# Designs tried in a protein design chat: VH-VL binders against Cytochrome c oxidase assembly factor 8 (COA8). Part 122

Target 1, 167 residues: Cytochrome c oxidase assembly factor 8 (COA8), of Homo sapiens (Human) (q96il0)
Amino acid sequence: APERGAERRDTAPSGVSRFCPPRKSCHDWIGPPDKYSNLRPVHFYIPENESPLEQKLRKLRQETQEWNQQFWANQNLTFSKEKEEFIHSRLKTKGLGLRTESGQKATLNAEEMADFYKEFLSKNFQKHMYYNRDWYKRNFAITFFMGKVALERIWNKLKQKQKKRSN

## First folded at step 13 (VH-VL)

Design oc14 (from ob11 with light chain S96E; framework fv_pabinafusp)
Fold by ESMFold2-Fast, scan of step 13:
Structure oc14 (fold): chain C 167 residues (1-167), chain A 124 residues (1-124), chain B 112 residues (1-112)
Amino acid sequence: as target 1 above (167 residues)
Amino acid sequence: EVQLVQSGAEVKKPGESLKISCKGSGYRFTEYWIGWVRQMPGKGLEWMGDIYPDDSDTTYSEKFKVQVTISADKSISTAYLQWSSLKASDTAMYYCARQGWHYDESGPFGFDYWGQGTLVTVSS
Amino acid sequence: DIVMTQTPLSLSVTPGQPASISCRSSQSLLHSDEKTYLHWYLQKPGQSPQLLIYKVSNRFSGVPDRFSGSGSGTDFTLKISRVEAEDVGVYYCSQEEHFPYTFGQGTKVEIK
């Protein structure tokens, strides 16, 4: 089967690679980098005694991962597509072939590519600024809930120990 | 799935030291007490003591307090039961078991998962 | 120490017939939280003990509904409505109210 077809079959709708943690893992598991986003997905372990607060934190982290993965998968694909189209267009305008005499992909010099990079960055500046803002907001929320979960775990530990001390 | 896997059978002579292990997997090891239960040949079950792996806090039965040491290494999700000097009377099957806990009810509900047991034979 | 006494010590049952095991504690097992920390375990031949019933009457995960527990204070009962071949083994009651935790002496269930 074609590699591209197989790779698409292994990608979740959000652009996240499908993977399974080790069978006996009771911890979060980090998978291989996704082809499109180059980010490693995390599979979150769900304990038998997961509290509502822990579930809220886990879902927040899962949603943030999915959002982040989808953003970068889209950006990387768009960058690659637009870069290739720009190079082909410029080479055709100059009357040059798409391949060098050695058979490698024909490229533009650094000065010519600078035009593409400037245009791409300018075009995507606002998008990346909004991404950075949302990224920090999401991470602040995650950190806040991580603190709440840590306090809840301390409380649960104290309750367990108090029960044993009650006799 | 929740599993507790114990070390293999041991044959020892009186006076020798021994340390047996119980490795947990499939759950948050540091959040549950691990108990040790002795079963002498043809006899019933005796609770020896337990340990909370997160801080190695222990509770012992008075009968076993001077005979054994319970410890844990949370970095490898393993609990231990140790004798400094074995006696023939220590010949028994030793089980580790996780003490179940309902956070919503704030109480234990028995030993919900058990290891397969470690047979210890002490003879001259 | 809290003494747990089981009766009978052995029980032979025809397949499909009911069985009943009694457990008596030397002191009340009722905690100040109004829960009773009395549990039932089954040890099948050559196997580790397994939790059947916790806190008097609650079936543990995967335990068939033919098993039921009841009782209060110092007197407790485990009932099997229709004994099957896979139910053979030694049944233990246990208390988690007082340290040290203690077990009954066990009831051996066999098929006739």
Scores: ipSAE 0.358, ipTM 0.712, lowest interface PAE 2.7, mean pLDDT 85

Design oc15 (from ob11 with light chain S96D; framework fv_pabinafusp)
Fold by ESMFold2-Fast, scan of step 13:
Structure oc15 (fold): chain C 167 residues (1-167), chain A 124 residues (1-124), chain B 112 residues (1-112)
Amino acid sequence: as target 1 above (167 residues)
Amino acid sequence: EVQLVQSGAEVKKPGESLKISCKGSGYRFTEYWIGWVRQMPGKGLEWMGDIYPDDSDTTYSEKFKVQVTISADKSISTAYLQWSSLKASDTAMYYCARQGWHYDESGPFGFDYWGQGTLVTVSS
Amino acid sequence: DIVMTQTPLSLSVTPGQPASISCRSSQSLLHSDEKTYLHWYLQKPGQSPQLLIYKVSNRFSGVPDRFSGSGSGTDFTLKISRVEAEDVGVYYCSQDEHFPYTFGQGTKVEIK
């Protein structure tokens, strides 16, 4: 049997940092928001009597979380980069410096920023549509397996009690 | 991860009541039977009975049915063993133990985790 | 009640040598699920019992492979291929097929 070492922080395949739950925890726990995706990672509790069906559900939820984290980390970075490029480009076109007379960073007014948001949404419409489609498929699968696991747990509790009494 | 922690040693006089505890942690407490096992000084192990914490369903060895009461409070993951009136013959080490159960093992498979034991001494 | 009989009651073993403990039940421990509900526990001095072998031959988590269980019908054997100092204690066979659950009288293993 594999030995249990000292608990350490770990990192998901997506690059998301995770913190180990407190010792004696028997529940899922939620970490701090990821720097890039702004989503809180979930560290899944693994029960010692985990059935193959429960394991499949847990793996599906973990894979979906990592896919979701990666998507939003990329989108947030893209948004921030393109927003800065847009602002700098528009200020250059107006013949304005990147800083105000007071030394603060120059900004565009709400009407000008609305142009950026419209362009960004239009450019990324198809990408978001495919994200929503895949998110729906993943959550449908998760819901389906959650139902199967719930039914299995109810039936196995009943069978455990009945077997003991029959002995 | 899985732990059963029992209450501390007790020294009592005949006729006194007593309730000892067994707290489970690191697993789904309501999904496992908790058994109580007696070991008299220098003797072997005797199964007394058990409880399913989700609904407090109990099973007793006929020898112990009149002597003790087994109960549980699932809100605090704790099982109890209680005497209304202790006798000197109740002097023993009392263990709680979880009945193991797993899908891959075709259900139950003995007592897989045990508490540290509670020594009960009954003397004048 | 099902009577569990262990032999020998005590065993002195030189470290590194094998040891064998027998357990006989008064009735069959075979359930209708075709599993036999015979388990082995070890109680080290001053400690709680711990599960070693369940359902005749399955090692519990963390139990070294030097421990093995075998048997059929009403006759069962626990073997330790090479006894180590940490193996000292009282070994119990147990059945949980029939109510009440019962234990053998125990076999004390000690080092010469």
Scores: ipSAE 0.120, ipTM 0.629, lowest interface PAE 5.1, mean pLDDT 85

Design oc16 (from ob11 with light chain S96G; framework fv_pabinafusp)
Fold by ESMFold2-Fast, scan of step 13:
Structure oc16 (fold): chain C 167 residues (1-167), chain A 124 residues (1-124), chain B 112 residues (1-112)
Amino acid sequence: as target 1 above (167 residues)
Amino acid sequence: EVQLVQSGAEVKKPGESLKISCKGSGYRFTEYWIGWVRQMPGKGLEWMGDIYPDDSDTTYSEKFKVQVTISADKSISTAYLQWSSLKASDTAMYYCARQGWHYDESGPFGFDYWGQGTLVTVSS
Amino acid sequence: DIVMTQTPLSLSVTPGQPASISCRSSQSLLHSDEKTYLHWYLQKPGQSPQLLIYKVSNRFSGVPDRFSGSGSGTDFTLKISRVEAEDVGVYYCSQGEHFPYTFGQGTKVEIK
């Protein structure tokens, strides 16, 4: 049969870096940090007899991971772009070029950058507030389904052992 | 994906001890019963007993309960079958097998995956 | 202990022809959950047993549709509609209803 890791990679959500997990891994596998979000992706193990609840939990966790990766990748790109625009604007008002005489990228000192950071946080306050709200909603749902899966596993264990004792 | 891999063939003398292994992979090892089945040369299958690896709960066939010990180490997904003192009559192929279980519909359905077998030969 | 009796013990079949194996238990295999815990296994030469049919009539994953199981209570039948070369081996019925789990003596299926 072909490697299951290859099949799982093919169906993995867009926007998440894909790496081949260890061959025939029966556990979740943590990959290297994504280039853009700097978050480590989790490659979820799919059990042979995955229940509908387990599948729902896994998909919810996968969707949350993708959402989180996309949010931070976009935020990091926006931060970098606006930081460069701010630096360029400030250097221009000071009559300086974008590069030093040595060809290095010209920078602002910590005091000057504090203005940008303060403005960026203020401008993005509402966006981060909505992110936090959705983050808590998603984690609440994940915790709820984790509880349901745990109860299902306990119940299945009891039923298996009851059958043995009935015989 | 689901695999049970058993230890290699053994050649022993009467009175010696032996412990053979069965390592599970590709599934949640602690959530399935692992059974042991004996097949004497040229004969049929005999169920010896089984173990639930999560808590090492065991059941034995009356015929085998004084002859062997079944154990498991869930940290390495391995079940064991052992003898304190082998007899020539213990010469047989020993299989481990997982008892199937449907999680989305509660119910066992026989031994769904089997190890490759461990041949044990006991002779003087 | 529940005794499982298979007939015939040996069967020679021309390829493409049907084959039928009978299994009788010494007591009913019907459980209180209204399911019957009778299973069929195939052991090919030099190989481990493999599950063919579980709970009387359900084909296990990957088992060809030419295999079918039927029966109730104490009398069960495994049928192969068209025997192929890869079907050669020893077939065992087994009960999972009562401890100890027991197997039939086995039916050896050979190609003529």
Scores: ipSAE 0.266, ipTM 0.665, lowest interface PAE 3.6, mean pLDDT 85

Design oc17 (from ob11 with light chain Y37W; framework fv_pabinafusp)
Fold by ESMFold2-Fast, scan of step 13:
Structure oc17 (fold): chain C 167 residues (1-167), chain A 124 residues (1-124), chain B 112 residues (1-112)
Amino acid sequence: as target 1 above (167 residues)
Amino acid sequence: EVQLVQSGAEVKKPGESLKISCKGSGYRFTEYWIGWVRQMPGKGLEWMGDIYPDDSDTTYSEKFKVQVTISADKSISTAYLQWSSLKASDTAMYYCARQGWHYDESGPFGFDYWGQGTLVTVSS
Amino acid sequence: DIVMTQTPLSLSVTPGQPASISCRSSQSLLHSDEKTWLHWYLQKPGQSPQLLIYKVSNRFSGVPDRFSGSGSGTDFTLKISRVEAEDVGVYYCSQSEHFPYTFGQGTKVEIK
């Protein structure tokens, strides 16, 4: 009998794929790399008795993952688009066709591509620096709420055990 | 969904050892007490003891303290009930059950989900 | 040990008629916060017990509203407003206020 939930790779509006964990899972699951971002998504487990604080942490983690996936999906698409435009432009300037005599896609050598990579990195430097800053801010917030959830769980464990032992 | 699945029926002779299992799924296994309840043929329910899987803390009914051992392996979300030497008087249906709780409660409020039971028959 | 005593031991009910089961504890079950840890379970023929009512009067998830619990101190009642065929089985009251946790001897409910 199948022990897994539905297995489909559907793309969310942000370009993030969806992956379902096994149906009887009680923990987070890591999916396959997203087609656009090339990052593995995490499917978050939602407990039946989720506290408001746990929900806040989960939503923060989900929002951060979506932000991260969207950033890299957009960067990878921009990189691919600009790379193809650069290659096309250079081949046209040299009077070369888009296909080789063997019918394969024509490419530039590593030395010629170095100019593109330098230009792309320089152009996107500030964008990546702000991404890094936001990434650290988000992870600090996540760590803070993870600490709060851990304390709440300790308190709940004490409540359960104190009530039981009071008997 | 929350589910507790117990091991299959056992037929044993007096003096033999036995270990039966209860596997939880669909919830955070380490955050809920798991209890064991005995039902002798044609009789009612008797609470035997509980375990908290996160730290393997146990509580036993005085009647069962010397008869059985309750343990858990949280890495596989499984609780166990074990006898070192079975007696004919141990013939019964054994249930595992989760003690329900909610974040707004002061403690667990009763056995909310039950396994299907493991029938243990001890005869010569 | 706290002894839980149920009455009646057996009950035959015509479908659609009400049923009432009493449970008495040998000691008061009042908690320090004035909550009472008294629960009701139903065991249908050939099945595991299932939770019906927890803490005297709270219906567990999925339990029909025809089931209601009431009581305080040492005297508790489970009422079924309109008994249906699926309600046949053995009903148990239980206390989890004091160790060891104890169950009543059970009340068998049958359809006439």
Scores: ipSAE 0.421, ipTM 0.719, lowest interface PAE 2.3, mean pLDDT 85

Design oc19 (from ob11 with light chain K55W; framework fv_pabinafusp)
Fold by ESMFold2-Fast, scan of step 13:
Structure oc19 (fold): chain C 167 residues (1-167), chain A 124 residues (1-124), chain B 112 residues (1-112)
Amino acid sequence: as target 1 above (167 residues)
Amino acid sequence: EVQLVQSGAEVKKPGESLKISCKGSGYRFTEYWIGWVRQMPGKGLEWMGDIYPDDSDTTYSEKFKVQVTISADKSISTAYLQWSSLKASDTAMYYCARQGWHYDESGPFGFDYWGQGTLVTVSS
Amino acid sequence: DIVMTQTPLSLSVTPGQPASISCRSSQSLLHSDEKTYLHWYLQKPGQSPQLLIYWVSNRFSGVPDRFSGSGSGTDFTLKISRVEAEDVGVYYCSQSEHFPYTFGQGTKVEIK
């Protein structure tokens, strides 16, 4: 329909990043992967009639997303830095340059990189365990409040319908 | 912002069918009753009925239950008012309106937001 | 059906003067939740109705404080303390306690 074409044009103005929700969106929207964390951000729609409980849930989800983004941005940066240092060190000991004849970054084969991956995982074991523990704690809290919000919505729906059927 | 946008004016002949629409935006469409109100030229307001979009449960005024059908498509946040066979006496402005809900007091408080209206003219 | 009766049907007001509109219902509008389901709407010329007052005396969001509602049971009053040019239109009282929902016949407010 012509009106839907107009709506589609209006939802993403030219030159605006895809991480902004569509203008007429009434739903949460998932953006492209973040440059540093490589995680997709969720942009939360705030309804006109947001209850205090729904606000608490939204803020918990936003806070958890920010915490998760910061953790993985830092972890990925550390990984990339240490990986490059390892590769450069090994290439130097082999007497090889940092670039191939085609101009690409010189790399080590999978077997040569195995030592780096094992070392990195071992070094970061405690950090990842604490991350997983906090992730489960946060996810449990979010799930708990999602349940409370669902129950609140059911009760509000029942109250609205009961009032309509009272006479 | 909460907004209800209705379909454009219609000019019809007696006996023709018609379906007009009311699209909600800026709020959770499935969580509010949508009512339809008729205003005949130069007259006051008449409540026709309403629909709860989440399950399409309807309530009709006895006067209108045989004359019209109210429906909704929640996937596109749109409510509808339909006639199978129009009469000249159906000439009127038709409004859709959202039934307000007060979360702190847990009660409906009247029609808080209204569409712009759809003028339906039925003449031979 | 519950009959809603408004008086007067029309009134002309000098700007800055007060105006009062009465609404009478044929049956009590008090619900078991202790709220009275009487609301006031304004329809400005060429526009859709808009909610002014809900549950007898509560101003809807954005409604100027010069508007006030009062009453109980079956007798209700809408008052405008100082009528302005933008207040011109038809005022309707409405009940949502009993099905079908009903409206008063309307009161036309004009500026002298």
Scores: ipSAE 0.261, ipTM 0.637, lowest interface PAE 3.1, mean pLDDT 85

Design oc2 (from ob11 with heavy chain Q99L; framework fv_pabinafusp)
Fold by ESMFold2-Fast, scan of step 13:
Structure oc2 (fold): chain C 167 residues (1-167), chain A 124 residues (1-124), chain B 112 residues (1-112)
Amino acid sequence: as target 1 above (167 residues)
Amino acid sequence: EVQLVQSGAEVKKPGESLKISCKGSGYRFTEYWIGWVRQMPGKGLEWMGDIYPDDSDTTYSEKFKVQVTISADKSISTAYLQWSSLKASDTAMYYCARLGWHYDESGPFGFDYWGQGTLVTVSS
Amino acid sequence: DIVMTQTPLSLSVTPGQPASISCRSSQSLLHSDEKTYLHWYLQKPGQSPQLLIYKVSNRFSGVPDRFSGSGSGTDFTLKISRVEAEDVGVYYCSQSEHFPYTFGQGTKVEIK
């Protein structure tokens, strides 16, 4: 919960959520898990003296976070939809209704659900393969720019100290 | 946003020790020199010295070198100005200030953000 | 120590009129990086100093464009194109080229 006041929590089909960091924070803020993606969003601190290279790294990290949240929100929605369809189909095959005598939603046992998990993983194999490829590419780029930013910071620190004149 | 918050006013007797503080927030504290500036009642500004918090490297004005000690604790983003034995002539307003720099500049520019000041009164 | 000399020491200005403050240093403030380390500060009554202009002519963030700085070597000028009530205070020039850093004696600007 932000100190000043939270932005209204609003979620899209892609699973993105809105949040606000605590007031007076000078560090990155990690929020609660998104309802749809189940990933914790990071709100990046923007330094008063942010270089173009630091901005490029921050934007790359933000864009990667948005891409990652969108992927998992969509995947989780697809999983939930197909899981419900599978359960309904299997209950129909067994001659059972969608609700128990107690009025609760009918479910399948672990052995029966194993069939769904295998089918879901098989169906989404190529999608997950492309996700992993892009995830590695993005993390390589982020690591590369993190290295460049670290070197720039070291250089700026040395430059600023060298311009000082001692008694 | 960038802020420097100083400790409150002090009233002391000659010979007493004193340590005043300056806490930075809203920026990367270890990447900026923190300077101390004295203003005697009704007078102008005098630079006393500064410290680089990342390694506690200090520079002093020769006039103040034996009068005061400047230190910093980067874990709590705080710089300090300390006297072992106060004199009546130490009565003044003391400001801390951040020595500004920008990635596009070849070197630091002036003191860009200042604390609110700590009034130190030394009298018998 | 580098001596910074300001003229005038006191200035009374009718609102909306221009004001000009001179600053002279006892030595050149030009660095080998081709920058001149001369800065201007304003201290409003009862407040901390604030940076107006750094390295001769660069306005600090949030400083109105009615403030301008100029000069080279040892002779510098701060100009206010139209003085407003909020501009009242003591103006200081300062150098950070040589240790110790030094300030001028201050110029008090008042509204008539």
Scores: ipSAE 0.379, ipTM 0.698, lowest interface PAE 2.7, mean pLDDT 86

Design oc20 (from ob11 with light chain K55D; framework fv_pabinafusp)
Fold by ESMFold2-Fast, scan of step 13:
Structure oc20 (fold): chain C 167 residues (1-167), chain A 124 residues (1-124), chain B 112 residues (1-112)
Amino acid sequence: as target 1 above (167 residues)
Amino acid sequence: EVQLVQSGAEVKKPGESLKISCKGSGYRFTEYWIGWVRQMPGKGLEWMGDIYPDDSDTTYSEKFKVQVTISADKSISTAYLQWSSLKASDTAMYYCARQGWHYDESGPFGFDYWGQGTLVTVSS
Amino acid sequence: DIVMTQTPLSLSVTPGQPASISCRSSQSLLHSDEKTYLHWYLQKPGQSPQLLIYDVSNRFSGVPDRFSGSGSGTDFTLKISRVEAEDVGVYYCSQSEHFPYTFGQGTKVEIK
């Protein structure tokens, strides 16, 4: 089973800018790491006056997060399963039991495991290339819409202030 | 959701200074004007002035311009109303309120959410 | 300054009966954006004011449909189709078209 990752305390992921009281969130916040993907989900704050453009950006970020979570959950499960199969096969070939004299699971040393890592990466090379391509496309789209939202907010602020001072 | 929480009641003597607060939560504090409204005992509502927290731009009612200072600290989502020297005539309930706005100009440009009020009593 | 005049200043209503409050401004509240910045607030006893109607006729979130606003230019009306016990309090009209923002003197609504 995947291990819970280390807690992040210094810099927040994109979208988490300020600490809010636990009971009432006025900003995005980071959840605990997912059991399978080991990624921390971002819970997005939805403002009362969210514009259609802000909603589009938020949904794009949520969709990208779900896609990312699914990819790494599947990848980690595949990695763990194939790693255990590899270790079992190699220990059987050496005539060794699956457990040490102390009752712990028998393991291979780092040099022996290097063969597995090399094979796993080679086998999954195309999959990881497509992931990277889609990751860049998604982040480009997110950055583009973040820029649009920023310009919209500046424009709306100017309109609101002009309207307030009109007699 | 949207909430404005004001500081507690104050009992002061004439000539004392005072600063009361209004803390916003549940919304983007820097994107809305915060207004201050006075209500003297048994009387109606009087608009004193507003502040835009993002740049601390202020507007004052001419009646209150010399009497009070309105300020804000956006790092803690808090607006302030301050007197350098209180008078007995400053005895009143003071409300802060958010001035509404919407991206498509369909939302209220009136005061949509109000704090619970801060009672200020000035007596000798 | 824009003077907001409410009539009546006080009214007692039998539960379930309608109530009407008038508000007159000393100048037109029509803005160049074709909106009229007249709003209605309710202050229940011991509570903060709350927004009921904004821009003449728009009900604020959570406000029951028994409340309606109408009017144009300088003459405005707030109507309550069936007054309920929770509707008691002081009603204020207000303008945000001209600085300084001003409120009417208030109309106290009581149940008979």
Scores: ipSAE 0.404, ipTM 0.720, lowest interface PAE 2.6, mean pLDDT 85

Design oc21 (from ob11 with heavy chain E31D; framework fv_pabinafusp)
Fold by ESMFold2-Fast, scan of step 13:
Structure oc21 (fold): chain C 167 residues (1-167), chain A 124 residues (1-124), chain B 112 residues (1-112)
Amino acid sequence: as target 1 above (167 residues)
Amino acid sequence: EVQLVQSGAEVKKPGESLKISCKGSGYRFTDYWIGWVRQMPGKGLEWMGDIYPDDSDTTYSEKFKVQVTISADKSISTAYLQWSSLKASDTAMYYCARQGWHYDESGPFGFDYWGQGTLVTVSS
Amino acid sequence: DIVMTQTPLSLSVTPGQPASISCRSSQSLLHSDEKTYLHWYLQKPGQSPQLLIYKVSNRFSGVPDRFSGSGSGTDFTLKISRVEAEDVGVYYCSQSEHFPYTFGQGTKVEIK
């Protein structure tokens, strides 16, 4: 009702996969690539007898997947948007329309597009550097907890067998 | 959901071989012992033996040690009970069951989930 | 082998009334981990056995609170506070402390 109006904000892209793991699967399931991030999501199996350590590992892997999906969905959207803007700007500078006589999108040659790719990579260098460092830190933590879970599972298997007597 | 699904009923003649199966789903198959329990018609339950699928380690009741072989194929989450030569006295319902445990427990605590049973009838 | 003896062998109960089944083992079922490996199973007519109580007094997942187990050493009891129609079947006690694992002879519970 106020004439100030509400600010409209674009919703950040976050992909949703339309896949279903096999019924009663006891394994992690890998789905088709997400439409926005182009990454394959993993559906994590939750064991009936999940220990606190196993839960911590699973949540860490899930959170890392969500972080990774969001990063690449946003990067891919930004790349596509800036690419279209670059093409539009270059065609306008040449005095050309945005569509060919056949009604198809006008395009630039590989040499002209190389300029865009170099600029995009240069502009995003620091962002990709921070992504790579966070990616390695996350995977180090995941590997560490995978080791702990593996040791816990070995100990649990030994406890299962301690009850049995040798013949 | 934890489930054990057994192979269908069998009708055999004395002297024939037989192998029945028990497929686990909804849990890590290699983390739990699978036991076999016999129930003769109108009688109670008899533990035959069990297998740990991860290393195929077996324990048998002395009564059944010569009569049957228990095995497992962990790649398909399936345990097996096998006779080389059936007798009429082998006529019974055979159940597979998972030996339950929890990470806070010191060992397994009984059969927490059971298959539907495989009826084996041996007659001439 | 460890002998598991159940009493009574047969029990007829009016719906809503309590029921009690006793189980005695020929040797102690107490393990060095201070747990007692005595379990109770129910086999409903035409069905597989199902776990009711494990390690004397622990109700298995989904088992109604009307079922309770108690006991120590060699003497154990399963109680049903209010028997319902779906509780009919044969009840077995079992031990997994000593090899080979053994079951009681069973107690048939039926509705009057």
Scores: ipSAE 0.424, ipTM 0.724, lowest interface PAE 2.2, mean pLDDT 86

